# VHH binders against O-glycoside alpha-1,2-mannosyltransferase homolog 6 (omh6), part 13

Target 1, 298 residues: O-glycoside alpha-1,2-mannosyltransferase homolog 6 (omh6), of Schizosaccharomyces pombe (q9p4x2)
Amino acid sequence: MYFLILFSSNAELGEVLRTMRSVEDRFNKRFHYPWTFYGMDEFTEYFMSTTSTIASGHCEYGTKGITYTNHLQFILTISYLVHWDLSQVKPLVENNRLYQQRADALAQENLSYVYSPLFHSFQDWVVRSLLYHPQLEYDYVWRIEPGLKLVCEEKKDIFSTFKDSDIVFTNHVCERKHSGIYAMEEAIEEYKILNTQGDFSNIWVYSNNYTYCKYWPFNEILSLKQIRHNQTYTNLINYLLGSGGTYYHRWTESDILSAAFGVLRARANHMESVGFFLNDDVHYCPETIPYTGRCACL

## First folded at step 19 (VHH; from w6 with S53T)

Design x6
Fold by ESMFold2, fold request of step 20:
Structure x6 (fold): chain B 298 residues (1-298), chain A 122 residues (1-122)
Amino acid sequence: as target 1 above (298 residues)
Amino acid sequence: EVQLLESGGGEVQPGGSLRLSCAASGFTFSSYAMSWYRQAPGKQREWVSTITTGGSTYYAESVKGRFTISRDNAKNTLYLQMSSLRAEDTAVYYCTRDFKWRQHDWPKYDYWGQGTLVTVKP
């Protein structure tokens, strides 16, 4: 079972519609996979009506927070929420000298959002809650951001093309390691002392002493079966989240997921056959020339 | 270029009120969460309040019930209404553009305004 997920705000409706039209025209009109929308705020009636009219499959819209106690064995003791809610993380960031001292140190390293409770809690929420949401009873998800355009006709079912993949990625991001990334590597070194499952020799897509590469979490297909039920993955994720590094070290969801898939030795495949355009810096054409019978990459 | 200009600071007596504003330009204001921070002399910068694109508001416990964050997307302006001011509220107040869920667009660094000084007399 498969679905399309798009994270957006009501203010981005125009961009969402252009993305949906592209994905529907190039691919989904033949397959009718459902769409699921999540955002920081409740979606308006206009947003829901407009997007559902364009979709060829069922649309679901994330609702304001809920509590679901039956999933405590798979996550820490934090309640599941449909939407992100900053209130649940306020005690972690307010009057917390350690948090503030580490944010100040990270700010010296030219990182964005180091002081933002909103940013930290969203990164944590994706990994801890969203990917385990009970409404996501599917095997795979295709994560799509507003602004994405498919530039090739996708006649074959993209999910079938990449079956048995744990992650299907479009791009790697390579960055200089900041002090928070060194802290994650130290946490994983400590974790492996008592945990014999997994491969700890190369946790990043690529790395050396100063640089690491990770999966960029847009336009990617993820196996929810691995994320939710693989004990090697789940145990490491719970350990990392329990350390508080999303708040104290500015870890992102891509840092955490990429490291966990590295330890799992996940089957990763490049989305090589699927052409897309997001912006001048982020795009891919599977053809040698810009125009073919299948693709229009300009 | 992203530009943020705070104004409305000044000196007030304890229990007084001020309204801060932040004029924003160089980006699509309605697409971003916006936040206020403050920094007292010799102290660390601390989070004060956040307002989402949809208008949901969040406050630090030290200011909850006394400060109100709001935004006017038509005027590209963020506001902080402060009341029941105390000496501990004395600080330079900064507005920030917070993140949006478009991970391919994250900036190299955070965008801060110049700050506006609020002084609550002893």
Scores: ipSAE 0.612, ipTM 0.855, lowest interface PAE 1.7, mean pLDDT 80
Fold by OpenDDE, fold request of step 20:
Structure x6 (fold): chain B 298 residues (1-298), chain A 122 residues (1-122)
Amino acid sequence: as target 1 above (298 residues)
Amino acid sequence: EVQLLESGGGEVQPGGSLRLSCAASGFTFSSYAMSWYRQAPGKQREWVSTITTGGSTYYAESVKGRFTISRDNAKNTLYLQMSSLRAEDTAVYYCTRDFKWRQHDWPKYDYWGQGTLVTVKP
């Protein structure tokens, strides 16, 4: 089974509806794949009513449901929600002083959200949910950011078209390397040494000493089947998550997943036929116009 | 431009109460989760409390039961009601936007105001 996933809040309903309308009109009206919404707050009846009306398939609504009291509790709560067994969870952040010290260091590197336990816990939660949450046991997930619009008619089943892929992306996001990323690279190199039987590649799809590029986190398809059932993926990702790097080094879910896909030589394919528009700076128009002739590119 | 202006700080006796305000401008206030942070002299900045767009509230263990975070979207203002104040609550208090789930909205750096000083003296 396949599904469309959207992380949102009630306040983002306008963007969500715009995104859904475009996806339904351009693609999903033909296939009726379900929508899943995740948020920090319970979704309002109005949110659920309006989104359900637009969707051609069924809609599911979930909440993170975490109590934010301290960093340790954040991690434990996330683990409980994902794994349903709190007793097996070890604290990822055992040294609050070290966390604060690292946060200050990262702040000096001009990074955002370095002090936000909500941010760190969310990154960890997303990755762990993708790996272990029973409600997300789908073959593939299409993650779409609210506000993004599909701008070209797509008559092919995108999920079927890329069924042999581990990840299907539209664009790359390139960022400057910060100390946390260097730490990740070191951790991964150590991992490679410890796992000599593995077939490992470069960490990033593109990188140099100052920049690294990730797969686009705003519009991509992930093979949850491959991620969950391939021990090479789960071992590496768990190794990274277990280090507490989401807290101590401000790793994002996109950092972790992109690194995993790179290192493990993921079968990555480009959605060349899927045009999208987020804004004047973030958009993609296919070189080949769809058969229907319906395409509203910039 | 994003602007955050904290106010309401001052000197107070242990056990006393104080209400902080944060006036926000330059962005759609109602669409952001908002947080309070504090930094004591010679210490690192620490998270105090967060309120989501939907009104869910979260607190650091050290302030739970004593502090109350709230917001008035019509006034673009964030509040922190502090009660049962302790000496260890002495710090400069800052408000800031918390992260949005939409990554495109992530700023390159956090926006901070000047902060407001809270001093709990016996």
Scores: ipSAE 0.845, ipTM 0.954, lowest interface PAE 0.6, mean pLDDT 86
Fold by ESMFold2, fold request of step 20:
Parts: structure tokens; C-alpha cells; sequence
Structure x6 (fold): chain B 298 residues (1-298), chain A 122 residues (1-122)
């Protein structure tokens, strides 16, 4: 089972509709995969009615109430995921000198959002949601964000084409390692001592002493089957989440997932046939000719 | 280019009130969460309040019930209404464009205003 996931706000409805129309017209009108929407605020009835009208499949909205499990630890995690708000992270960031000292140090390394509880909570929430959110009980998810525009017809079912992949990526990005990334590498070396499942020789898509490359967390397909149910994945990801590095080291969701895929030598495939723009500044065309019958890459 | 300009700071007696404003330009204001931070001399920068794109508001415990964050998307302006001011509220107050739940247009650097000084007299 497969579905499309989109992070948005009610304020972004116009952009969401343009993105959905593009994905529906170029791909999903033929396959009718469901959409799941998540936002930091409850979606309005207007948002839900207009998006469901555009969708060719069922729509779910992540701020609705859902059933919890009976296990206490899991219940607390699920409640956090279903009812995200910033108040749940206040104890981690308020009156916490270590958090503030780390933020000050990371600010000297020219990183954005190092002081932002909203940023840190989102990174933590996304990763935990991929592991445990009850609405994400599918085998695969295609992660789509507002601003995406498909520019090629996708006649083949992208999910079926890549059904044995752990990740189907569009891009990777290479960045200079900051002190938080060195901290993640150190944490993984410590994890390695007692955990034999994995290939710890290559954490990143590529790296050297100063640079690392990771998958971008947009316009990609992820195997939730692997992320949720392969204990090698869940053990490493939970270890990293439990360290608090999303708060103390400014780890992003992309850092955590890319490291997990690297350690596990994930079956990664490039989404080579899928042409797209992401707003005005990211462009990929599988064709060398800017306009064809299948693609309109401009 | 992103520009943020705080105003409205000044000296006030304990228990007094001030209203801070932050004029924003160079970005789609309604698409971003906005936050206030403050920094007393020699102290670390401290989160004060956040307002989401949908208007949900969050406050540090030290200011809850006394400060009110708001935004006017038509005027691209963020506000902080401060009441019942105390000596510990003395700081330079900064507005910032906070995180948008999006993975594809992150800035390389945070965007801060120049700050506006609030001094609560002893």
C-alpha cells in the first residue's frame, strides 16, 4: 500500500492546490493513491474540502483524533505525534543552559534556526512520525511539499517501479560538517560497540573529514516497511532520537535518516524519470531536450 | 532581501506596558512562523514567544499571561504587547522569521532584526 504525504499550513492552500494538481495531472489521476496532510495548525474545513475535491484518492488530515495503543510508553509517543504543539518541547528549551550554550556555539558555525524550538521540534516530530505515526501504516510514502511541480507525464506507477527500494531519491546535498554532525558520527561510533547489524564503514552518501552528503527530504519515496519494521533501522534511529541531538546538536531529519540509510547500505534508487521543479530554484529534467511530448522542462 | 525592523522599545516603570512592532519585508510573511527573542546584556538569547502561520501562539513560562504575540499579515507586521513588566524583562528584543514547515527553502542564515531595547526601571 502506498500514499502521498504533504506537509503544509492553511496559509499555503493555494500553493498546495497547485502542487496537488500537478501531481494528480501528471501521475496520480491514473493511480488514485491517497493523500495524508500534516500541519502545525488544525486544518480548516475549507482547506479539507478544496484539497479533497482535487484529490483522486482518499485524503486524511493529521490533526484529527485517532486511536491510541494501551502501552504506556507508546501511548505518550502517539499522543505527541497526533497533537503536536510547541508546548510539549518547552521543558527541553526553557531554562536549559546546555541547550542555549549549544545554540550559541552552533550559531557561530553559520547555521539557521539553531535557537528555534519550532525547528527542533519539527525535526524530532517528523522522524518520530515516520517511525510511529498511526496514520502512516503504509509500505511506502512519497514525500511531497508545497511548491513541487512535476514537469513530465508519469505513465508508469512510480511506486511499483521502485517497490524493492528503501529510498527513491531525487537529489543529495553536500554540506560542510558542523560540530553537531561530528557529534552524530561520535554517537554512531558508540552505538556500533554493541550493535552488530549494519555496515558502519559508510555513514553518509559520501563524506570526507570536512564534508558530508545526505539525501534531501523532499520529492522522495521512503519504505516505511523498512523504517518501521526492520529492527536494525528502528534501533539506530531511536538511539539517535533518544540522545536529544535534534535539540542539542541541530540534527535535521535528513541527517538522521541519511545516516541510518548509510549504515544499513540501503537499496537506493534515483527517481530518474520524474522531472520536477521545486519553486524557482530546484530543477531536474530527465530529458536533454527542454520540451518533448512527455516533458516540458523550461 | 529579508528585512526585519523592530520598534517600540523604551524605558518603563515596573508594572508598565509597551508594545513592540516588527516590520517585515522581502519574503512572504504569511508563510512563516514568527518569533520574539530577548537578550539581556551578558546573557544568552532567550526565546519569548512564537506565533504560527495559523495564528496559534506559544509563550515562555516567564512571560505567559503578561505578553501577547500577534501578527497582521496584510501589513507584514509582528507585534508583542507587553504588560505587567518586571525588572527581569529588561533586554534587547529581537524578532525573527521562524521556521516554515518546509524542507526546500531553508535560509543559510537566521534573519534577525536589529533589536529594540526595553528597560524596566528598578
Amino acid sequence: as target 1 above (298 residues)
Amino acid sequence: EVQLLESGGGEVQPGGSLRLSCAASGFTFSSYAMSWYRQAPGKQREWVSTITTGGSTYYAESVKGRFTISRDNAKNTLYLQMSSLRAEDTAVYYCTRDFKWRQHDWPKYDYWGQGTLVTVKP
Scores: ipSAE 0.621, ipTM 0.859, lowest interface PAE 1.5, mean pLDDT 81
Fold by OpenDDE, fold request of step 20:
Structure x6 (fold): chain B 298 residues (1-298), chain A 122 residues (1-122)
Amino acid sequence: as target 1 above (298 residues)
Amino acid sequence: EVQLLESGGGEVQPGGSLRLSCAASGFTFSSYAMSWYRQAPGKQREWVSTITTGGSTYYAESVKGRFTISRDNAKNTLYLQMSSLRAEDTAVYYCTRDFKWRQHDWPKYDYWGQGTLVTVKP
């Protein structure tokens, strides 16, 4: 089973609708894959009604409810709990002083959202949801950023192009290494000492002392079945999440997943066959544009 | 240009109340979660409260039950109603945009206003 997923707020409805319209018209009208929406807030009736109208398949709406008292402790209230045993859930941040110190340091590096507990918790939640959320118990997930549009007619099933050994179809983005990324690399080195499996020499798609390239979550297909059923993946990811690095070092879900895929030599392929447009700066047009594809590339 | 202008600070006695305002401009206010932070003298900046685009509210434990965050999208204004103020609430209060789920829209750094000073003294 395959599904399309959007993380969105009610305020982003316009972008969501445009994205859905594009994906439906260019691709999903032929296959009727379901849409799954996740948000911090409950989706409005208007949101649900309008999105359901555009979708050719089933629409499912998941809500992330957070009882948030401070950056050290929070309770996720979701219709389907990501954590099956809540008694085992520990605070992600144990040292508030250290957190604040590191946040300040990261702020000095001109890094955004370093003080935002919701940002950190969301990154953690996304990763855990991908791994464990019952509503996402699909073989594959296509993560689509609101506002993204397909630029070509996709007559073939995009999911069918995914080989059984493939873990991820996506693009990559390169960013500066901040101190948190160095910390992640160090954490992975520590993990290596404890674990003999994996290629720890190639954590990132590309990296040097100042830059690292990670997989782009804006348009990404993940083999959830393979990831979820591979203890090696889940162990490493849980190790990283368990370190509290999302808080202490501002790791994002894309950082964590990319690192895990790299270390475990996940077969990652570039989504070269699917053209998309997000904005003038973020777009891709396939090099080979068949006439039948009716591509409208920027 | 993103601009955030905090106001409403002042001196108040313990147990008193203040209402802070944050006037936002230079961005689509309604599309952003907004947050209050504070920084006491000699201390680090700490999170106080967040209100999402959908109106969900979150509070630090230290202010829960005493502070109320709200927003008026029509006025592009964020509010923080503070009650039962304590000496430990003394700080410069800042408002800022919180994160968007759309990653491409992430700024390289957080935007802050000048802050407004709240002093709780007997």
Scores: ipSAE 0.826, ipTM 0.950, lowest interface PAE 0.6, mean pLDDT 84

Design x6
Fold by ESMFold2, fold request of step 20:
Structure x6 (fold): chain B 298 residues (1-298), chain A 122 residues (1-122)
Amino acid sequence: as target 1 above (298 residues)
Amino acid sequence: EVQLLESGGGEVQPGGSLRLSCAASGFTFSSYAMSWYRQAPGKQREWVSTITTGGSTYYAESVKGRFTISRDNAKNTLYLQMSSLRAEDTAVYYCTRDFKWRQHDWPKYDYWGQGTLVTVKP
């Protein structure tokens, strides 16, 4: 079982529709995979009716922050945000001297969004949603951001093509390590000491003393089977989340997931058959010439 | 080129009111959450309020009930209506373009305005 996912807002409906039209036209009209949408606000009736009309499969929209548990029959024991809602995680940043001191230190490193409760909470929420969100009970997810367009006809089932992968990626992104990234590396070294029976590898796709490279999640396929149901993945990801590093160290969801995939020797494959265009700087054509019967790559 | 221009600051007596505004240009204003922050002399920069693209509002506990954030997407302007002002509200107030949900196109640095000084008399 497979699905397509967009993280978006009502204000981005135009870009969402352009992405959905290209994905539906070039791929999904033949497969009818469902779409799931998440955003920082409840989706309007207009957003939902318009997107569902274009979709060839079922559409689901994130629900307002409701507490769920895997143990429905026994007692509510696990709390998480079903829909992003700043008010439920806001106490971590207000009147928290440690958070404020870390934010000031990170700000001296010329790093964006260091002070933003919205940014930190959304990164944390995305990772927890991949682990626990009740609408994501599928084997694989294809994450696609608004603005991305497919540029090739995809007659074969892309999910079947990559069925043995833990992650199917398009691009790496390389950034300067900030003090929060060194803190993640230290946390992972501590995790390895606490879990001596594990088989661990390098954290990053590439790194040196000053730079690290990670999977860039604007267009990727993820195995939810691994992320949700493989204890080696869930244990490490929960360890990182439990440290509070998304708030205290400005860890992003791509930092956490890329580190987990690296350390745990994920089966990673490049999405080399799938052409796309996101912007002038970020695009990919699988053909040697830009215009073929299958592709129109600019 | 992202530009943010705060205005509306000034001196006010305790209990008074001010309305701050932030004129934005160089980006699609309606596509971004917007936030107010403040920084008193010698103190840490502090989050004050956030308004989402859909109009949901959030406030620091210290200003809840006294401040109201709003936006006018047609005018590309963010507002902060401040009432019941106290001496501890004295600070330079900054607006910023907050996080737009995307994993691409992140800025290298945050876009801050020049700030507008609010002084609440002792």
Scores: ipSAE 0.675, ipTM 0.876, lowest interface PAE 1.3, mean pLDDT 82
Fold by OpenDDE, look of step 19:
Structure x6 (fold): chain B 298 residues (1-298), chain A 122 residues (1-122)
Amino acid sequence: as target 1 above (298 residues)
Amino acid sequence: EVQLLESGGGEVQPGGSLRLSCAASGFTFSSYAMSWYRQAPGKQREWVSTITTGGSTYYAESVKGRFTISRDNAKNTLYLQMSSLRAEDTAVYYCTRDFKWRQHDWPKYDYWGQGTLVTVKP
C-alpha cells in the first residue's frame, strides 16, 4: 500500500545507497516498506543487486524510459510508456517558433534547462508516471531524492500518520515567479472557463507579488491513490500537460502538481517529526521531537 | 567552477565528417547528462543531441542517423561524431551540462562553452 521511491540513475548509486541506509536505519527497518527506483535509463544489475541488499523490503525497478527524438513527440511516447489514455488529453500544439521564443525568454529570466528536451521530457514523464504507471499502484508514495538523509529516529509509521490525518506531507519552496508561471495562471483561467469542477480560488500560495510557493519534491509523501482516482486532479493535470506548458513554459512536475493540490485544497504540511539533511542549505531539524527522536541535527 | 571547452570544429566539405570534443571540469561529469547545441548564423540556438548518465542517446530529427553523441567519463569528455555533413549543419556548436534530477543542484542558468565553429561548404 505504501512505498518509497527514488528517481535516480546508475551514476548516483553511491548517493542512493547512503540515502537508503539512512532511511532504513532511521525508519524503514521497522516497517519494511518497498523501494521503487525510477529512471530514464535501465538500471544495471549491479545497481539492482546492491540496492536490494540494503533494503529491508522489496525493491522494484521501473521500466526503462523511452528515447525521445523530438520534444513534440513526447506525449505520444509517454502515453505508450505509462499506458496513458490520449483521448482525455488536449493534443500538444506544435509550435516551434513559440518554443524557441519562450525558451529564449525564460533563459533571460535565468531559468535552467529551458532548452533541454530531456528536462522537459522528464518533467512530463514524472507527472504521467505518477498518474498512470502500473508499477505505482500504491496508496501513498514517499518521494526521496538521492542524497537525502534522515537525521532523526522515526519510530512511528509515517504513512499511517498521513493516512489517518489526510495530510500530504511535503516540503515547500518559494521562488521567483517567472513568466512560465504566469502562463500557467493563464492556462488555469482558461481551464476554469471550460470546467466547473474544482475550487480554483486558491491554487497558488504566494509569499508576495513576485514569488510563488510550491511543493518541494525532495522529500514528500503523496496520496497517490487520491491523485489517481480523482478526476479533478487528472483532468487539470492532463489539460496542463496537453497545453505543452512543460515545453513552452518549462513547467516542472512540482509546479503542475502544486497547482493541482491547490485546486483540491489538499492538506499539505511538513511533517514535524521528519528531520532531514540534504545539504547545508536544505535541511530540517524538528524543534520539539529531537528530544525523543534521537536527532542528529546541525 | 564549471567549465566546458569545445574543440574540433573547422571547415569541411559536404558529405564530410568531423568529430567534436567537449572537455568538462568543475563538476562530477558522470553524474550529469550532457548535450550538444548549435547556433547557425542568423538563427537561434537549437538542440542537437543529448546523452544521459546511463548512455541513452537522443537526437534532433535533423541530425538523426548522421550524428553520434558519446561520452568518456574517465576523461570528462563529451563527443559528437558528425558524418554526412550538410551546409545546413554550419553553426557554432556548444556543449552544455544538461539535466540532473536533483533540483537543489539546478543552476540559475545553463552552462555553456565558448563553442566551436563548424563550417560546411564546397
Scores: ipSAE 0.655, ipTM 0.877, lowest interface PAE 0.8, mean pLDDT 82

